# VH-VL binders against f4iux6r469to655: the designs that were tried, part 5

Target 1, 187 residues: f4iux6r469to655
Amino acid sequence: RLLQRLPGCVSRDLIDQLTVEYCYLNSKTNRKKLVKALFNVPRTSLELLAYYSRMVATLASCMKDIPSMLVQMLEDEFNSLVHKKDQMNIETKIRNIRFIGELCKFKIVPAGLVFSCLKACLDEFTHHNIDVACNLLETCGRFLYRSPETTLRMTNMLDILMRLKNVKNLDPRQSTLVENAYYLCKP
Below, E stands for the ipSAE of ESMFold2; O stands for the ipSAE of ESMFold2 at other seeds; V2 stands for 0.75 times the mean of E and O plus 0.25 times the DockQ between their complexes.

## First folded at step 1 (VH-VL)

Design e11 (framework fv_emicizumab_arm2; at its last look DockQ between E and O 0.77; V2 from the best seeds 0.00; counts 0 for: pae E 5.9 > 2)
Fold by ESMFold2-Fast, scan of step 1:
Structure e11 (fold): chain C 187 residues (1-187), chain A 121 residues (1-121), chain B 107 residues (1-107)
Amino acid sequence: as target 1 above (187 residues)
Amino acid sequence: QVQLVESGGGLVQPGGSLRLSCAASGFTFSSYSIQWVRQAPGKGLEWVSSISSSGSYIYYRREVKGRFTISRDNSKNTLYLQMNSLRAEDTAVYYCARDHYEFWSGSFDYWGQGTLVTVSS
Amino acid sequence: DIQMTQSPSSLSASVGDRVTITCKASQSISSYLAWYQQKPGQAPELLIYAASSLESGVPDRFSGSRYGTDFTLTISSLQPEDIATYYCQQYDSTPYTFGGGTKVEIK
């Protein structure tokens, strides 16, 4: 019943309250159910991703299997979809990558995974991979750019992104999307 | 209970128009991409068009592009197919089908019962 | 467009027989392939997705496998209720394409 309240948690107070109540559920089965519920967030409810990531970060201190399971599921989903050529899964890909980005800001997702996702998108610079990469950068690019541990790698990735934009002669929408993501990271 | 119910089929003359509807219930309609798939009498399945969960990404098979328009109203849980300049070759049962809600999505887990469109003089 | 070549077009088998249906993609589609069952006068039903994953509620006598661009649907022990036409479908890229179908009949 607790898990049915997840889609309604549209504020820090609401998600924190649910997180506290969830601390009563200690079984491995209940933790797996929570992870599945968080993973199956609706594709149209991207505003929930920051709250779900906050919940995971709070629970990480005492239930280390929750972040581990969620990160593994998100990585598996990314790898399953990144080579798919059609755009019908674009909203699933965007939900996936934004969740990865939100979790990265809480240091639940390691920066190395984010860079691997960016590299995969840049290696196959298709229209939907451009959308995916730009959504990732909009979510956590500035965070990674401003961190001393990741500044150099982020700068390198942003330079590659801009070079590809210029070389590939993208349409105006895609060109603007790349420029907006780039300057959002490097204001 | 997941349900998809098509309506709007019927007999129409070549060059005419029809609007098909698919009413969805039992699931969060706005979270799923939905497809139109057709089947001519005695023939196989043929994908017609797809629309993403938000309605922002739309795809058509080549033969219907410019004649058919797929759309959705998430507030009404309804999918539409506006069919213009109909040809005899468009005669088929038209199914709406839901994209499978898994990270392997692209397969269709629930189908409506279909609505028959007959294009004949 | 990706062409899906399905074989055989029809087959007749006895109850309890092992039935094999094959589908070949004209190019790599990884494992983005689904199998459907359509009984006369009814809508199709999903049996297998991701080439080998059994849909919930589908009997375990159905299985799918992949080898390169070759895909196989197997019914380990044919039952009378399995009389239907079976279709493969690739979902690697649009336009999504179906195989021509295999009509399964009981002898």
Scores: ipSAE 0.006, ipTM 0.532, lowest interface PAE 11.7, mean pLDDT 87
Fold by ESMFold2 at other seeds, look of step 4:
Structure e11 (fold): chain C 187 residues (1-187), chain A 121 residues (1-121), chain B 107 residues (1-107)
Amino acid sequence: as target 1 above (187 residues)
Amino acid sequence: QVQLVESGGGLVQPGGSLRLSCAASGFTFSSYSIQWVRQAPGKGLEWVSSISSSGSYIYYRREVKGRFTISRDNSKNTLYLQMNSLRAEDTAVYYCARDHYEFWSGSFDYWGQGTLVTVSS
Amino acid sequence: DIQMTQSPSSLSASVGDRVTITCKASQSISSYLAWYQQKPGQAPELLIYAASSLESGVPDRFSGSRYGTDFTLTISSLQPEDIATYYCQQYDSTPYTFGGGTKVEIK
């Protein structure tokens, strides 16, 4: 019943209120249901990802399996889609990577996973992976660039990104997307 | 319980039109890509059209492009296939099929029971 | 378009027999291959996705494997309820394409 309120949590206060109420439903079955509901966020509702990530971060200290299950499902989804050539899955890929990026800002996804995803996109730098890489950087790139422990790795990845942009003949939309992502990280 | 129910099939003359509907329940419809797949009597399966969860990405089999229009209304949990300029070779059972969401999108984990479209004079 | 060549087109086997069905893709599709079972008069049902992953609720006598562009569905011990037509399907790219089907009957 409480999970039906998730799509309506469009503010910090609303998601925090639901999170407190959910703490009293602490069973293995209820935790699995919550993770599935969070994972199934509609692809058109990307604004919810930050609030869902906040809920996960709040619950992480007392319900360790919630973040671990969610992160594993997101990583599996990324790996299952990274090589697909159909155009239909771009919305799923974008939601997936933005959720990973939001969870990274909330300290739920480790930076190593983010860099692994970014490296996979740069290793096969073609149309969907270009968009996915740029969306990841827009979500958490500046956060990682400004964090002392990740600044060097982020700088190296941004240098690789710009070299690939100059070597590949990207269409104007993707070229602009790459430049915007780069300068969002290093203004 | 996941449920997909097709409707709108029937007998129609060549050149005619039909609109198929697929009513979805038991899952968050707006989170899934949905497909139309058809099967002529006694024949194999043939993909017809796909629509992404938002409706922004749409693909058709070459033989139906320009004649069929896939659409969805996420507020009504309903998928549609508008079929115009129907031909005898469009005679088939039409299934709606849900994309396999959790692990490997593009495979179809739930199918409706289908609706028969017969195009004959 | 990616062609899926499925063989045999039909087979007949005894209860308890090991049954093998193959599909060949005309180009690399990675592991983006599904297997479906369609019983007479019914809609298809997903058995296997990602070439080798068993869908929830499917009996463990069903398995899938991949070698390059060659894919295999195996029924380790055929049961009477396995009478059906089996289809492979690639989902690497649109248009998604199916094999021609394999009709499985009991002797």
Scores: ipSAE 0.204, ipTM 0.706, lowest interface PAE 4.8, mean pLDDT 90
Fold by ESMFold2, look of step 4:
Structure e11 (fold): chain C 187 residues (1-187), chain A 121 residues (1-121), chain B 107 residues (1-107)
Amino acid sequence: as target 1 above (187 residues)
Amino acid sequence: QVQLVESGGGLVQPGGSLRLSCAASGFTFSSYSIQWVRQAPGKGLEWVSSISSSGSYIYYRREVKGRFTISRDNSKNTLYLQMNSLRAEDTAVYYCARDHYEFWSGSFDYWGQGTLVTVSS
Amino acid sequence: DIQMTQSPSSLSASVGDRVTITCKASQSISSYLAWYQQKPGQAPELLIYAASSLESGVPDRFSGSRYGTDFTLTISSLQPEDIATYYCQQYDSTPYTFGGGTKVEIK
């Protein structure tokens, strides 16, 4: 079945070929199955997120409900997890935010959603939210910094990030993560 | 059709060991965190242990830490609970439970039938 | 650890009665609260997650609400098949913790 091939699409050529083959399965039921399969990307296979985002971007012109369903599911997942304090969630939170960031680079997720997620993490800058904010920035921060429409807002968010690092007494791992994310955006 | 089937329960003496298994089917096992929850006969529910989808993140309730070991084999769609140094208070039905799919982590949308562990001399 | 104080521990009500079960968390858990129904001799079954979201297939006579750290499960019209023990559970942080349970009987 075509959905079983998704985890093996580790190149642009492989995901593009599968995308072409999937176009012949254009029913509402098949589109929902694809969105669920994309959303359920294994938390240990983050390298697939860019290729999955590429497939979504390719299909967006002819199957507009695919990007809309996926983005809604990712936003709902972010909101359901952002305040959780358990240690078990980090893998899911990282997959979630990196997928949002990849989709932003493919112009599927609007920048406004990315800034909303980043703001939520900065407003409660502790625990996993530090890791989530840094992963978002590592994924799409430079893209947004280089885009004329979003440069100012990204600059302001990066300034807030560094102020929080300095006042929150972060452990060494988190301090390094914040510094790395900052300088990836503003070399 | 999601199924979780526990096995490996039985009667053991205090200080003994048992290994519980939970066989999963009908869903992508490697995408879900899975939990062990126990219930002493006639008593309430008690969370025991959690393991993340990759197996990299593991947490235990204080009373079992150091004695119980949760693990998973994603290639076999199987969750395990190795229980060592068993005590009478570990007597319970042990359930495996899956995190809720859409807003997962900590709420449990599917439970197995349970397997009874009795620790008695 | 987050303590979940559930009340009452048991209740009896007539068919058609409105039944209310409460849980109080010892600290803020946001809306990370689930309700389970456990019928005699069976595994628990999820009724409500996220404090107020009804799980698929659960009758709409069940509802959940939150006010601060106080959470309520309501059965708008008790039915004979609702004889069970009900548990709340926080999933804000590990260790995940359950309320003590509420045994619901029909008089």
Scores: ipSAE 0.216, ipTM 0.726, lowest interface PAE 5.2, mean pLDDT 90
ESMFold2, look of step 2: ipSAE 0.140; ipTM 0.682
ESMFold2 (binder alone), look of step 2: mean pLDDT 94; pTM 0.953
ESMFold2 at other seeds, look of step 2: ipSAE 0.090; ipTM 0.681
ESMFold2 (binder alone), look of step 4: mean pLDDT 94; pTM 0.952
ESMFold2, look of step 5: ipSAE 0.132; ipTM 0.706
ESMFold2 (binder alone), look of step 5: mean pLDDT 94; pTM 0.953
ESMFold2 at other seeds, look of step 5: ipSAE 0.148; ipTM 0.692

Design g01 (framework fv_gimsilumab)
Fold by ESMFold2-Fast, scan of step 1:
Structure g01 (fold): chain C 187 residues (1-187), chain A 120 residues (1-120), chain B 107 residues (1-107)
Amino acid sequence: as target 1 above (187 residues)
Amino acid sequence: EVQLVESGGGLVQPGGSLRLSCAASGFTFSSYWMHWLRQVPGKGPVWVSRINSDGSSTTYADSVRGRFTISRDNANNTLFLQMNSLRADDTALYFCARDYYDSSGYLDYWGQGTPVTVSS
Amino acid sequence: EIVLTQSPVTLSVSPGERVTLSCRASQSVSSNLAWYQQKLGQGPRLLIYGASTRATDIPARFSGSGSETEFTLTISSLQSEDFAVYYCQQYNDWPLTFGQGTKLEIK
């Protein structure tokens, strides 16, 4: 029954309350069920991703398999989708990359995975991958830019993004997306 | 290249059991939702069951619920369908198919099928 | 469950002709409709998804149109390898359902 309340956790207090209650019902089977519920968040419910990431971060110290399983599922999903040309998967790609970005801000997803995702999008600079890269940067780019450990790598990635924008002659929508993402990271 | 190869079909008496297998190659099997479908000659395909990428979520057609179990072995790139309490109306050619990704519901690659005949 | 009805059941046509196949849904399926081609002894081959988007490596002579409850598959200039059975499929709601098929046969 606890998992049925997940879609209603639209505040920090509500997700924290559910997280505390979940800790009392800990079992290996329940941890797997939770990971599946979090991974299968609807593509239209992007506002829940920050709360779900907070829950995972809270549980990470006591239940190491929860963040491990979720991160692996998200990485596998990204790798399967990044080369796909199908318009129908753009919403799934956006959900995937935003979840990765939210988890990065809690240090559940390592910065190296975020940079790998960003590089894959820059290497194949399609319309979908531009949207994916910009969503990733909007979600965690400023966090990574502000961190001394990742500032240099972020600066290099942002420079590559701007050079690709100028070389590839993007349409006005795509150019605006790139510029907005760039200045959000580096105001 | 993407390939799906079904096996395990055969002749079985009503009330019997069969386990079908689908060997996948040419793609990252563990990243895809998979389906089982069946088809009677001269008729369209009928959806039987689906399983998500890691096997934690399954769904069944009403006609097979409680009798059939879909499962997968991602380490060996194999999809299974355990069929119990078989009935004459389960007679069909059984296909495995790859969901394009996630629960899209359209199927971009299918196998050639394995025949199942339930007869006395 | 959503019922899909295809028409005609059988078409006898010659190579080079323009062919139009129809699929009607008992309820709105938005644009969540796919078309498949099936030849004897083979599994179905995805032709079109999203009502109008051609799948990978599908020839340009195949096109799809429609939305909601009325859908059409058109083959602009029929080739000898196109004689097969064609099925529509909805993925708007579970369970997934297919039409009964339209058979294209040589005249």
Scores: ipSAE 0.000, ipTM 0.440, lowest interface PAE 18.0, mean pLDDT 85

Design g02 (framework fv_gimsilumab)
Fold by ESMFold2-Fast, scan of step 1:
Structure g02 (fold): chain C 187 residues (1-187), chain A 121 residues (1-121), chain B 107 residues (1-107)
Amino acid sequence: as target 1 above (187 residues)
Amino acid sequence: EVQLVESGGGLVQPGGSLRLSCAASGFTFSDYWMHWLRQVPGKGPVWVSRINSDGSYTTYADSVRGRFTISRDNANNTLFLQMNSLRADDTALYFCAREGDYVWGSYFDYWGQGTPVTVSS
Amino acid sequence: EIVLTQSPVTLSVSPGERVTLSCRASQSVSSNLAWYQQKLGQGPRLLIYGASTRATDIPARFSGSGSETEFTLTISSLQSEDFAVYYCQQYNNWPPTFGQGTKLEIK
């Protein structure tokens, strides 16, 4: 099965080859199976997210429902997780937000969704949401800061992040995470 | 600074062969996909061939498939294009180019100056 | 293959003028479009990628906009060194393809 090869696509060459083979598929059922396989990427396989995002971007030109279904599933997952305080969910939250960030760099996820996710984390500035926000910024913050269309909004969000860090008197680990994320976006 | 320098072009008869070289400097050559493109005076560039970072994957334009072979020598930072069974319509200025950032796909952030190939008697 | 059509084919302008060049794709290329400048005897120079992102060391007077099938390159105040041929290129669908070019020449 072509889907069985997906976890082994740890290079641009491998994912592009698999993508070409999938490009001929035009059944709704087969495209749903692919989206579910991409969405169920293991929490420990974050290195695959850039490759999966590249595959989705390549397929978007001929199979518009693939990016639409995946983005909807990721947005729904984010909304279900952002308010949960359970420690066991942190790896799932990080996988979710990094996938959203990778897809944003391919312009599959619109910048507005990324800003919405970031605002949700800043509005409820918990230990988990700080980690989530910093992972999002590490993944696509520099891209958004450098883009003329999003520079002003990103600058405002980064300023809010730094003000919250100072006002909330974060512990040294979290303070360092925020500073690292900030200066990665805006050196 | 990134520099690409092509060489090996020239005048050949139809059915002849040429080997083009591209000397790369100023970057880690083995990290990048590399391309050959060609251009007829007064027209836009046309994509010819690409090769991945380690040389294990190559693709070709339909018009050159089976006649041209792209290869690379990462130890010496050199890209090659072996051109066999040359036709009059292969006449063009040939460029090597570096593919842009891995995440953003096949745009070409640096090009060489080109090496001319003329196929005629 | 995706066909890119550039307009105008030739544009005669004076230094200091604002110039807008158009590129139309035969089908959607999302924002996966680049612009190049080519001067006589030289290889192309990347100006813009991702429809609107300026490449390194490219002057601020160059800007790109558009998405899907309609794209523009704008030079806000034309300098003497900007007289060249400009090409658009899509990288949404394989193989990558280029427009036929727009030549900027002195009036």
Scores: ipSAE 0.000, ipTM 0.439, lowest interface PAE 18.7, mean pLDDT 86

Design g03 (framework fv_gimsilumab)
Fold by ESMFold2-Fast, scan of step 1:
Structure g03 (fold): chain C 187 residues (1-187), chain A 119 residues (1-119), chain B 107 residues (1-107)
Amino acid sequence: as target 1 above (187 residues)
Amino acid sequence: EVQLVESGGGLVQPGGSLRLSCAASGFTFSSYWMHWLRQVPGKGPVWVSRIKSDGSETTYADSVRGRFTISRDNANNTLFLQMNSLRADDTALYFCARGLEYYYGMDVWGQGTPVTVSS
Amino acid sequence: EIVLTQSPVTLSVSPGERVTLSCRASQSVYSNLAWYQQKLGQGPRLLIYGASTRATDIPARFSGSGSETEFTLTISSLQSEDFAVYYCQQYDNWPYTFGQGTKLEIK
């Protein structure tokens, strides 16, 4: 099947070729199968997220239900995980937030969802949520900072992040992670 | 015919070294991630190491990190595992396997090459 | 490390029977679960990946189901060549881990 080729699409040419082939398939069942396949990407395959996001962005013009279904699934997953404190979920949280960030760069995920995810992490500033917030910022923070529509909101969020870092006396790894994320957004 | 053939196994003393080879044929070797796994009789396989299709990324199980080095020669369709500072608990049948580790399981395996580390 | 626990450890069955093998993960692996068949003196053979997708050239009698932490491999009508050890494997997180195996043997 075409979906069997997804994990092998590790270049823009390969994912674009698969996308073109898939674009001509015309059924709601096939679109649901694709969304499920994209959502179930392994937690260890973060390099595929940019290609999957590109595919979704390309298909969005023809098949608007694909991006809407995927975004809803990712939002639901984030909300189920953000308050969980056990270490066993960190890889899943990172995959989830990185995918949200990649999709945001294609404007598939609205900026408002990214800001709500970031706020949730800052409101409960645990070591896990610091990792999640910094991964989100590394993925799409610069994109949001440079966009006129979102630069003010992003500036405010970054200021809150830095204030929390200074108040909470983070360990060296977490402190460095926050500083790196901040300066990646404001170069 | 798609196949993987391991070689280079044998008997060594603790602290010794061995270099395993895996000859690939019947497919575009340079397009696939490759893995080394090991198995003791009566137990399931244990993942040892992986290498990206272009050789740019390698990952190791904690138990072998710093002692084993995975490499590949895409021009000659060969995968290697250099094993240094061998321990008795490295004794196993060693398999090479092809797979898209991100989504698929490992779809092609060799028959394995035995490694015995005698104390 | 994600631990996979298979049950039963050994199952004695006759050809023609429907067989169900279970695999439980210590934490969610989503659908990132594969099933393998291994016969004596051979490397493992991929049967199922993505929890439910049959690999190339695998007979239709093999099917997989499940998600998250609970997975099942079903053989709808056991053939004589199906007596082997079956392993589940997760590829959701490093290191990749395998279950301890289920051995199918002739009754």
Scores: ipSAE 0.000, ipTM 0.446, lowest interface PAE 16.9, mean pLDDT 84

Design g04 (framework fv_gimsilumab)
Fold by ESMFold2-Fast, scan of step 1:
Structure g04 (fold): chain C 187 residues (1-187), chain A 119 residues (1-119), chain B 107 residues (1-107)
Amino acid sequence: as target 1 above (187 residues)
Amino acid sequence: EVQLVESGGGLVQPGGSLRLSCAASGFTFTSYWMHWLRQVPGKGPVWVSRINTDGSSTTYADSVRGRFTISRDNANNTLFLQMNSLRADDTALYFCARDTAMVEYFDYWGQGTPVTVSS
Amino acid sequence: EIVLTQSPVTLSVSPGERVTLSCRASQSVDSNLAWYQQKLGQGPRLLIYGASTRATDIPARFSGSGSETEFTLTISSLQSEDFAVYYCQQYNEWPLTFGQGTKLEIK
């Protein structure tokens, strides 16, 4: 019942109310059901990712298996998709990377995982990986750039991003996407 | 081909100074972060310092902070390490290394220049 | 800082043998681990990065595997030019750290 309300939680108040109610479901089976529901968010419902991440962050203080299970599922999904050139996977790749980025802003996903994802995309800076890298940077790049512990690594990654833009002959859409991502991180 | 050639090492007394140089060729030097690392014979490399593409950002290992200064001359494709207040434990073979496009591992290293700090 | 421990410290082997070198991290480094080969009088040579990706112009007999805290470098059929010291390096967290090395020597 509670899980049927997830798609309607389009405000901080609504997701916080559901989160409080969910704290009473203190069984491993119910926590696995929640993680599965969060992971299976529709590819078109990107607006829910920030709210779902907020819920996970709230639950992390008392139900540590919830963030652990979700992060592992997202990492496994990223690794399975990052090298695939299938056009039909772009929406799944974007949902995956944006969820990772939103969870990073709540410190649920460690910065190291975000940098690993970014490095994988920069290693093969073609096709969907350009869109994936830019979506990741637009989601959490500014957060990481402004954090003392990650500023140095972010500066390095942004320098590499701009070098790759100059070396690769990107089309106008891709070039604009890279520039927008870069200047969102360091305006 | 990519080449990195270190120079400027030598024997120096404790408290002395040395300036190391690394001449880069075979690639667009201005597009890469550069590092200095050092190695005592029989041990693994130890990271010393890093500089970004335009020289606006530098970082140092705790053991050398305040004594060493990393810099670069992009017009002449040269990396420098100014070493002041040298100590016996700074004795090592010093390498310059190119950061990769994916950052923080080193695809090319120089041959190293030896620095011996002894009275 | 993250400590990398390599094993064995030394390994005496003959050409043609399969050799396996291990690197253990004191905490997770994801897959952000590189392997280097170093010969006397030379700087290190990059072999593997990202735990398992072979660097440019590195022979197919070199392969890497592992994740998190346990990593392995394998040389499937050792050649005479492979006798050297091998180092692992993590680039998951600052400061960057290297293992103490594994020396491959002729039996």
Scores: ipSAE 0.000, ipTM 0.441, lowest interface PAE 19.2, mean pLDDT 85

Design g05 (framework fv_gimsilumab)
Fold by ESMFold2-Fast, scan of step 1:
Formats: C-alpha cells, sequence, structure tokens
Structure g05 (fold): chain C 187 residues (1-187), chain A 121 residues (1-121), chain B 107 residues (1-107)
C-alpha cells in the first residue's frame, strides 16, 4: 500500500509524510522492496527523482542499508550502460544519471562517484555520453562547483568539457547542450 | 489482467505490406519501452525493433531497417509495426513484448502470444 | 554482434532429476543475461534476469549463475510442467541476441 503512493508524492509535504509512515516498517524485506521501487521509477517521471532522493536522505539516519543498496544499484546500472551506444537506452541513462546527481546534492552519493561517472563520459565523448554528462552537470554541477572541497575538480572537468566541445566536431544540438550545461554550472 | 495481444498477421506475397498491432491492457503502457521480436519454428527469438516510452526513439535490426516502421499510440494503448517490401525470410511468428521501466532492463517480462506472418508466392 | 551458444541442444530427463543448462557468450556480457522458458504454442516466459535474479512468481527450483561469458540455469528437482525449450538472452550490447535453445524432453 505505501509503495503504491510513491508516484503521487509530487511535493515535499507528501514525500515527507510517506517517509515518516515508512519508518514504522521494520523488516529487511520491506527495505529491499522500497529500494527496488525507488530504483525502478518510470523513465518519464524525472520530476520524482528529487523527492525520492529527499526520502532516501531522511531514511539514511535510521536505515543505513537503504542508501547503500540504492547507490550500489545505480552505480552498477551506470557501469553496465556507459558503453552502450544505441538510441535504445537514452531514457534509462538519463534517469540513472539524474538520480545519481539528485542524491549527490543530499550527500548520499559521494562526489567521487559523480566525478568517476563524468570522467567515463568525457573519456568517450560521443553519442549518449554527451547527453549523460550534460544532464549530470545540469543536476548537480553547480552544487559541486560552489562547494569548496570540489570546486577545483569541477573547474578542471568543465575545462575538459569545453575543450572536447571544440575538438570533437559536435553537431549544433550537442554543442548547445554542452554550452547550456557549462554556463549553468559556471555562470 | 496484464496482457499483450497481437493481430494483423497473415499470408502476403513477396514485396507486399502488412501492419501488425499489439493491444496492451492492465498496466500503464506509456511507462514502458515496447519491442517487436520474431521467431521461426525451431529457432530462438530474434529482436526486430523497439520504441521508447514516449515514442521519440526507435531502433531497428539491420535486416529490417528502412522496410519496417515501429510506432505507438499511448492514448489507445497500442503498438504498431508497419512492414513494407516483405521478403520470404521475414516469415515468422511475430511477438510484441515490454521491457521493464526499471534501469538495465532490456529483458522481457511480458510477451504476447504471437501473430503469424507468412511471405510466400 | 554477440553470439550465444547453448548446450546441450537436447536433454532427455525424468521428473525429480537435477538439470543444468549452459549458455556461452562470444564476448563478455557482464551479468546482463536473462533466461526464458517457452512451451509449444506460447510466448516465452521470463525465469531469470541479471544472471541470477529470479523473476516474479518463478518457483525456487529455478536458479541462475555465472558472469562474463559462462552462464548456467539449474532446475534442482524437475517437475512435469518444466518440459519446454529454454533460451538465454544477453542485453549487454545491441542488438539483443538469444541463444539457439535447449530442449528438455521426458525420458
Amino acid sequence: as target 1 above (187 residues)
Amino acid sequence: EVQLVESGGGLVQPGGSLRLSCAASGFTFSNYWMHWLRQVPGKGPVWVSRISSDGSYTTYADSVRGRFTISRDNANNTLFLQMNSLRADDTALYFCARSDYGGNSDYFDLWGQGTPVTVSS
Amino acid sequence: EIVLTQSPVTLSVSPGERVTLSCRASQSVSTNLAWYQQKLGQGPRLLIYGASTRATDIPARFSGSGSETEFTLTISSLQSEDFAVYYCQQYYNWPLTFGQGTKLEIK
């Protein structure tokens, strides 16, 4: 019953209420079911990712296995998808990377994992990896750029991004996407 | 009841056309990537085509590219496959299938029963 | 493209026996491998995905293992309803590909 309400939690109040109610469920099976439900958010429901990340951050204080399981699943998914160059996986790749980015803003995903994902995309800066890198930067790039502990690393990554834009002969859509992501992080 | 039902198969001459339909019920069709697969008796399934949940991305097997067109109508929970310039080697049982909306989920948790297509003179 | 080779092609067994089916990939597919059961006149039924995760409502006697290029589907105690053709499928790279199948038939 509680998990059926997740797709309807389109406000901070709604997700916080569901989170409080979920704190009364005290089984490992229920926590695994929640993680699976959060991980399998519909590809078209990107607006839910910030609320799901808020729920995970709230639950992290009392149920440490929830963020651990979710982060592991997202990292495994990223690693399995980053080398697939077909149009087939773009919605899944975008959902994956945006969820990682949202969780990074709550400090559930460590900055090091975000930088690893970004580097993987920049190392093979073609096809979907361009869209993935830009979506990651749009989601948490400004947060990382403005944080003292990650500013230098972000500056270096953004410099690499702009270099690749100039030398990789990107089409106009890709070039605009890169510029939008860059200036969103570093106005 | 969660199900997929194919229709539109039949006998057609080489060079002819057929349009297959797949009616979805019991789930939120617009949340799922949808696929067409085909199978020759005694052989394993062969992936043919797929379409994203919103219809913006499509992919085709090399053998059908330029001849087949996949499309969907989310308002009416229907998937289509327009098949043109049919060849004898397109003869098969055609299945629609959904892939889970979750990540890393290019496997098929729901299939239809299939509709037969025979290309013969 | 990734070729999946299944073995044996046909296996004659009696109910109650433990059976193991193999699937070999021509290149690494990590754990992005699924197993299906298909009975005559029916579409395939998902048994296992992610090499070892059992799909919903699949009996505990079915289990999967393996990674990279070598995968196994095990049925711990074969039931009469398990006589069917079994297919592996990789979803590591495009296009998606299936094995040629292993047929389980009654001895």
Scores: ipSAE 0.000, ipTM 0.460, lowest interface PAE 16.0, mean pLDDT 85

